# Designs tried in a protein design chat: VH-VL binders against q9h9l3. Part 8

Target 1, 176 residues: q9h9l3
Amino acid sequence: PRKMVAIDCEMVGTGPKGHVSSLARCSIVNYNGDVLYDEYILPPCHIVDYRTRWSGIRKQHMVNATPFKIARGQILKILTGKIVVGHAIHNDFKALQYFHPKSLTRDTSHIPPLNRKADCPENATMSLKHLTKKLLNRDIQVGKSGHSSVEDAQATMELYKLVEVEWEEHLARNPP

## First folded at step 1 (VH-VL)

Design A4f (framework fv_amlenetug)
Fold by OpenDDE, second read of step 2:
Structure A4f (fold): chain C 176 residues (1-176), chain A 121 residues (1-121), chain B 108 residues (1-108)
Amino acid sequence: as target 1 above (176 residues)
Amino acid sequence: EVQLLESGGGLVQTGGSLRLSCAASGFTFSNYAMTWVRQAPGKGLEWVSAISYSGDYTDYADSVKGRFTISRDNSQNTLYLQMNSLRAEDTAVYYCAKHRYYDSSGYFDYWGQGTLVTVSS
Amino acid sequence: EIVLTQSPGTLSLSPGERATLSCRASQSVSDNYLAWYQQKPGQAPRLLIYGASTRATGIPDRFSGSGSGTDFTLTISRLEPEDFAVYYCQQYYSSPETFGQGTKVEIK
């Protein structure tokens, strides 16, 4: 498979008052937007807040969800050796309790050329929804059914592709 | 001008060890991933191992995994390949190759002249 | 892994003639992550083409790359004496990176 993948995760609330973000869905797509992975994931702790309006996660999705430890292994197997593209990807890695090598990570929320292309301040953190609308003329995360991690991962990949050549050149001159 | 100079090759017995070096100059070495590619006498090219710009990621061909170790010293602009448990089929000219980008994936825009490793029984 | 098969094994031509080299992949190489290298006897490989069709810096116009999916081609429009060498294709779409077995362009 392609050495570049995009990832997006949905989280639910666990722990006291549901303030702990726990992985509940993970989607991974390849360079072409093909889905490589898309699973509901069962957190190890009781879910206090499904955060449905944002996450799109409902109780019924957890009935046959993949246990976290198993899912984590599956996901890490896919990510290993890949360039991983994500939006605010530190949140996804945190939820996965995994940190990908910095040299193989691309965060579309921190790519100045991408913001410039969207007529946004280069040093601002823009939402995936906003960038997708501006640069791809596409509406994502619409309605009240919550986010689609597949859709978000695909959008993230498409955004990165717009600045891939320029950004890779920049990174070569200025490694993180 | 980009220059890559391999050294450390020679004759070694089966089961022996050898350490190759690649001295880099003419570019910011610490900003680019590096790869070792080998070529058996009269044969084609074979990818062996790659390392990211910082060394935080390494990768190996199945044929050498567990026996070879790639590393780098960015303060010395040098790439290394530690080869253990050498086999006859490891006999080849070993090239160090510079990546176009800083990560361990991609094509190679510059190559060294190579160093010959001969493994005999 | 993706296996690259080059053809023909040997191409015998005269200076001034057109050379067409083929590289076929066992599976699709998306985004045209395909490179071509030239290697002369006793020398290291030299990058000719990357991204299937982009000439590297300093490479003459007579070299061109084309193709997509599983079929790629390197074309030398008019062979110069210095062009007689072995040519390799390489994919960097998936790990491990793999090379074709090479095509030798020799003088007839």
Scores: ipSAE 0.007, ipTM 0.549, lowest interface PAE 10.1, mean pLDDT 92
Fold by ESMFold2-Fast, scan of step 1:
Structure A4f (fold): chain C 176 residues (1-176), chain A 121 residues (1-121), chain B 108 residues (1-108)
Amino acid sequence: as target 1 above (176 residues)
Amino acid sequence: EVQLLESGGGLVQTGGSLRLSCAASGFTFSNYAMTWVRQAPGKGLEWVSAISYSGDYTDYADSVKGRFTISRDNSQNTLYLQMNSLRAEDTAVYYCAKHRYYDSSGYFDYWGQGTLVTVSS
Amino acid sequence: EIVLTQSPGTLSLSPGERATLSCRASQSVSDNYLAWYQQKPGQAPRLLIYGASTRATGIPDRFSGSGSGTDFTLTISRLEPEDFAVYYCQQYYSSPETFGQGTKVEIK
């Protein structure tokens, strides 16, 4: 296949009442699930809410974290020109403040054949945890330490591989 | 064809306020970050402020922080710069410019013609 | 902030000659996050080069960019009459985004 990567980002809350989602960790894996990038990222704004239960981010992770502008440059160099797989990937691109071409984007939360394999309505948005349990018989996002973005990116790539052939054929006949 | 048209410039007294507008066409405005860059008469370019595609993230040059506010209306394809507490050193041609991507950092692939702001005391 | 210093301040050349413009950064501009713009009197700047060496759409191949780290160069291989203008470099690696002071390319 063409060069393909999977991405998962963790966000913390910044801005009024912590309602703004700011990038605090990014993991990128290749087609085989090998880690290409995994760094804690320091937001340019004051962190109001670490959202630790979901993000796994704690104050200690910020001490030597890569500044947002530098991390973003590194991440975009990896993503540019590649097929990028993610789950609800619009949130990751928003946190990265980045536009990736639709023709090179694969969102496992919006692939009807994937939902069909999981016995879910084709147009429903299913969580990564649910799809991974149903289709890969694996529990992710378990415990009180928050989510592992590496684990999530790996699961996302594996989910995409289940429908890759049929979905790429669909996209070739129905370009976005 | 990408077009950016600035308006709202003019003469204003020190301490006064002015709002600049930039009307965008020829591209999907809501997909790109936007910026204001100014140029004092006979001088070089100075970045002033930037806003992300959604309006959720804004950034400002130290010289204008607390006085200028950048905003956008994606339904009207319009970028704004609200300028308060104006100083003589704010006298410049103000350019609206388009970023290549969603984010508020970067280079600027298209520029408007500029609008002149003159601050006198 | 990263300070960009352009040299020379003025280049006096004739059409057909080669122009070489320098841009030096006060600290390393990683990932080649450097752009070049052309500005004529009374006009808005026009993007020429981004990523230190990539030509923007519609820019003639007589324009080329090179360099990395702290030293960058814009080269115009054969000056055309329309190329006499002021040229600015800009870094977008570190906030705030900063521009050089400009190099004026003028007719001899």
Scores: ipSAE 0.000, ipTM 0.476, lowest interface PAE 15.4, mean pLDDT 86

Design A4g (framework fv_amlenetug)
Fold by OpenDDE, second read of step 2:
Structure A4g (fold): chain C 176 residues (1-176), chain A 119 residues (1-119), chain B 108 residues (1-108)
Amino acid sequence: as target 1 above (176 residues)
Amino acid sequence: EVQLLESGGGLVQTGGSLRLSCAASGFTFSNYAMTWVRQAPGKGLEWVSAISYSGDYTDYADSVKGRFTISRDNSQNTLYLQMNSLRAEDTAVYYCAKLWGYRSYFDYWGQGTLVTVSS
Amino acid sequence: EIVLTQSPGTLSLSPGERATLSCRASQSVSDNYLAWYQQKPGQAPRLLIYGASTRATGIPDRFSGSGSGTDFTLTISRLEPEDFAVYYCQQYYSSPETFGQGTKVEIK
């Protein structure tokens, strides 16, 4: 079996009116929740909105942040050949300007057995916070300090582990 | 065996439009990003456009941005390139290619289809 | 964009000889995100090397890639008759993806 990692990214607003979501932090954890990567990332364009309330990103975090192009290379190196787990992971990939092969991607926001286990509609898109509370009895993304990408990546991995066997079997019988 | 077969090329006048197709087989088409690369007669290779596996993300070279549109139909295992407002400098053999990941190297190529833009 | 410059423009050699092709980048290509392609007359390009030094599936071991940073090399240890073609390098480290202008390996 392939090695598995979970990824979560935080984005800031760049471009006109800050409507462009640019990668500002990326965290990657292994199957056990150990942090493999956790870096602040400097966008190539001027930051208009730090979105601190949600992202947890502040100006001081950008002082020694890793330039986007360098960070992207580091991240891709880690992801190559892995099964990548994330929540609404298309947003992370979009910000990263890289998309992992679909067959090696696991999006916990689109796993019907996971929703079923949480007593949610199978085809509904549930938040990471909600699923984590229901299935892991854990509170994440609390307070005013914004999200923690490490915490979110760890939660995502733990959620996937709950349905891993069932879902992997499903995928084997029904390749995407 | 991976196979990519381009079609839709031909002669078109400046300012005209053309739609290229690429039929894919031998792999799970919907799992991989795809790209178009072109080669002017007697010249080198130039990246034109790329599309993610789901089609929800696209990118273009500056030389074609606003004029070309890349798309895909995963149910038909087909990649498309809609080319509008064609110029003489767009004359080239157009190749479709498979990507391992979006924004990666090109591991498989079609044989290409020739597009000739004349005034 | 990253500009890739290949040298020489043309390399005239005989079968059995060693070929050394250079690809220089205008800026550092991190993680060696550099690929090499072979294109024979009237054919589509074929992937030879990716990650600067990894041979693609089915590529003979006489082909090898090396280098890092801004300087990369494709080596053909002993030229076979079928190896006479144009070779391109390509970076996929940053957008847009770019190719070198090519090196033609021709028979002497």
Scores: ipSAE 0.012, ipTM 0.571, lowest interface PAE 8.5, mean pLDDT 92
Fold by ESMFold2-Fast, scan of step 1:
Structure A4g (fold): chain C 176 residues (1-176), chain A 119 residues (1-119), chain B 108 residues (1-108)
Amino acid sequence: as target 1 above (176 residues)
Amino acid sequence: EVQLLESGGGLVQTGGSLRLSCAASGFTFSNYAMTWVRQAPGKGLEWVSAISYSGDYTDYADSVKGRFTISRDNSQNTLYLQMNSLRAEDTAVYYCAKLWGYRSYFDYWGQGTLVTVSS
Amino acid sequence: EIVLTQSPGTLSLSPGERATLSCRASQSVSDNYLAWYQQKPGQAPRLLIYGASTRATGIPDRFSGSGSGTDFTLTISRLEPEDFAVYYCQQYYSSPETFGQGTKVEIK
């Protein structure tokens, strides 16, 4: 297999007024978009706000969901030693309470050539939905029922492939 | 002018070993991924192995995993393929090729070097 | 692995005719990560097209590539004598990189 995966996480609101983002779903796909992991995850804290419009998470998904500590262990086993692609991936790593080496991290929200291809300012942070529509002519995150983290992870991998050759060369000459 | 020159091919016995070399010139070798592609007599092209610009990442076709090792010396602008436990099915012309990036198309090819494996 | 199937296996044509070569993938090749190569007898392959439709440097405009997903085509608008060769498609979307079995374009 390729030493590269793409990840997308969904978070729910916990803590005061639901302002803390806690992991509630994680999807990981391999280089060709096959699903390696996709589980609903039960936060250790009471869920105040499911954020369903964005997360797609509902109370029924939490019944028999994998507890955070166990899910985290499973996810980290998949990520360790691999190049991990994500969009605004710092949010996913924060929710996982995990540090992934910057040399093995690829964030499609911070790749100047990708923005350039989309006719966007190179240093702007563009949404996954916008880049996917502009570059892949594909609509994701449609409707009001929330996002599919599998769909988002697959789109993220496909976006990275558009600039993989150029960006890997750039990183070789300019290590993070 | 990009040039790739393979050497090291020849006749070897089944179970033997052989090391192929590819001397690169006309581009900054250390900035590009490199690959080996082979072609059995009268047959099509088969990708064998790839190595990243740094040498940190390598990949192999299932048919050669555990037997072949790709490596590079960026100070000498040279690509290598160490072939062990050779089989009759490994008989082919072996081409050194330049990749535009690690996962990419093959923009320049060498002349090829023939490896013949016999019992 | 993605299997690439080329058709026809052999295409017999006269100079001046249009050649249309097909390459079908067993699964979707996203991002148009598909290339075409030309190989003449006794020679190394030569890159013709990459990114499904972008001509490589020095390649005449009679060569064009098209297609997406699982169905790709190489077109030679008017065959010249030097175009009689074997043509291979190659995907670089999914590891391992794979080639089609080739289409031979021969003189009728």
Scores: ipSAE 0.000, ipTM 0.458, lowest interface PAE 16.2, mean pLDDT 86

Design A4h (framework fv_amlenetug)
Fold by ESMFold2-Fast, scan of step 1:
Structure A4h (fold): chain C 176 residues (1-176), chain A 119 residues (1-119), chain B 108 residues (1-108)
Amino acid sequence: as target 1 above (176 residues)
Amino acid sequence: EVQLLESGGGLVQTGGSLRLSCAASGFTFSNYAMTWVRQAPGKGLEWVSAISYSGDYTDYADSVKGRFTISRDNSQNTLYLQMNSLRAEDTAVYYCAKGYSRYDWFDPWGQGTLVTVSS
Amino acid sequence: EIVLTQSPGTLSLSPGERATLSCRASQSVSDNYLAWYQQKPGQAPRLLIYGASTRATGIPDRFSGSGSGTDFTLTISRLEPEDFAVYYCQQYYSSPETFGQGTKVEIK
């Protein structure tokens, strides 16, 4: 029943030498940052590299994980028709094998006013960790035990709120 | 079991101050937005203030802006409402509830705490 | 500010009868961001319906919500003794969030 959500996905390595990125966790939060969806997802292919340092995913998380096709259906029902906020969000959509309309997509890695507020070059692609520290004074993705996709989705939504009014007006004048 | 328990209400004189607390249990408090809603005796419900899960975003009804401050302590699972410069029209039962003022309904609600402001 | 006007102010009915409560908004409430709450004397409000028509967990199926835009309705198909209470609608589409003034459902 929300108009805007934020998403963050974690991927594991599949295929030869673990070079293919496959969806293994997805977190979605509403405008307020409250969790709407957070599930471990079982890839259809054998996991070669858990990438635990970054993904936070371990073999134990796969035991009761939701199969990819079922999880994808659940996720798409939440995303369809909503404004979806993410950071480098094309990676998340690629892992979901999903196309979301550009008019309803907000990528916090490509919003010039957000970089300006962080005293960064407007056209640079800054990491979520960097922007969150500079603008929200919060440390995320700390340590070597992997990222929390819930924490990342929440930070992404809060970053977007800093520029929401300005950026929505820009998009209304300059449709993508 | 999800529970919200308000405390801190009482009788206070006009111009005085009071701090309300709401103790949360049975859910991950730090992941959810919280709100305060009040109800004057024999009257309807009025939204007062809301705070995001992190405490970074707050909203206030125009009637309380500059006088009330909402805050939270996620380590203690507690929501607060600091009420300053109290007026007779602030007399009400104050409820805390899970939910934010933007795009969200309120559920569950606490039992409420009565604040009476008299001259 | 969106003003919500509930009607009637009081419904006097007997157990077993159907109750129909109206909530009208001064401006369109988009995306059906409208909720209904029940309040019994001395108790906190209880969420019944959100998203104009979705029943909250644990709410009996005799309660139903409908409507869109500016006109919303709460229906109780067959009143039970415990349903005599005050009912409030709430919009959460536009800040500040506002409530209707309430409809009291009382025993005839």
Scores: ipSAE 0.007, ipTM 0.523, lowest interface PAE 10.4, mean pLDDT 87
Fold by OpenDDE, second read of step 2:
Structure A4h (fold): chain C 176 residues (1-176), chain A 119 residues (1-119), chain B 108 residues (1-108)
Amino acid sequence: as target 1 above (176 residues)
Amino acid sequence: EVQLLESGGGLVQTGGSLRLSCAASGFTFSNYAMTWVRQAPGKGLEWVSAISYSGDYTDYADSVKGRFTISRDNSQNTLYLQMNSLRAEDTAVYYCAKGYSRYDWFDPWGQGTLVTVSS
Amino acid sequence: EIVLTQSPGTLSLSPGERATLSCRASQSVSDNYLAWYQQKPGQAPRLLIYGASTRATGIPDRFSGSGSGTDFTLTISRLEPEDFAVYYCQQYYSSPETFGQGTKVEIK
């Protein structure tokens, strides 16, 4: 079996209006939930909006943050050759300016069996928080201090494990 | 059946304020992001604002930023749009719609509520 | 932002004919995060297609979406009287989500 990792990123707003989502934190965990990577990342452009309520990122986190290009290299080294699990993972890849092969990508926001298990419409996009509560009976993203990317990555991996066998069989019959 | 029902539209003078509401039913409201889209008379569709499922994230079009505020009450299954400092160019039918993300299209839409801003 | 340009502005056809509507993006819309909507006079938009090629629930099979990258197409294989309306494309790949300016399909 191919090795799996789960990834979650936090983004801040850059550009003239802060509409550009730039990577500011990245967390990667293995199949067992062990943290392989967790770094604050310095965007190449000026941060206009930290989006703290959402991202949990504050100015102080950027003081010793890893430059984007360096972090990107570190992250890609970890992801290469692995099945990468994430929730709404295309946001993470976009922020990384990297797109993992689709055949090796698992997005828990687009897995119909997972939604069915949670009594949700198959074509609906459910939040990680909702799925985690419904299927794992765990509360994540609690409070007003923003998300924890480590916690989210771990939850994402655990959710995927619930449907791993069924989904991998489906993908084998229906390659993306 | 999923339903969205807008209300609160009407005639308002330039510089005035209005508060739009969108009552949602037929789905777990608190699990979905919501969006406001407007359409000026005889024109196309324009995204206005969006709010995450929990309300912890909001986004606005440049044309309304600083003047409009999107909010929600999940206990009441209601979405809101507070519109301040209204301008003539804000005249439009305002629709609420389910969804806002790279992963959620807009479906369904409400019937819309007309906002007319006059001098 | 991603600008979507639809063509033609107006398409005049008769019932039974094939309609082909184009939506061109100013930059690549990855993963085919593109939707099509139908709007009739005095009504709210109705979702037809999402993911560039997936029909929404209840949408007749005469409607089909295709395309990738910067070029997308909505096809109505055989126009029905109720299909004469304005059609909008929308990308939801990046913020802000943007719409095309619309194509009006009218009776010839």
Scores: ipSAE 0.000, ipTM 0.543, lowest interface PAE 12.8, mean pLDDT 91

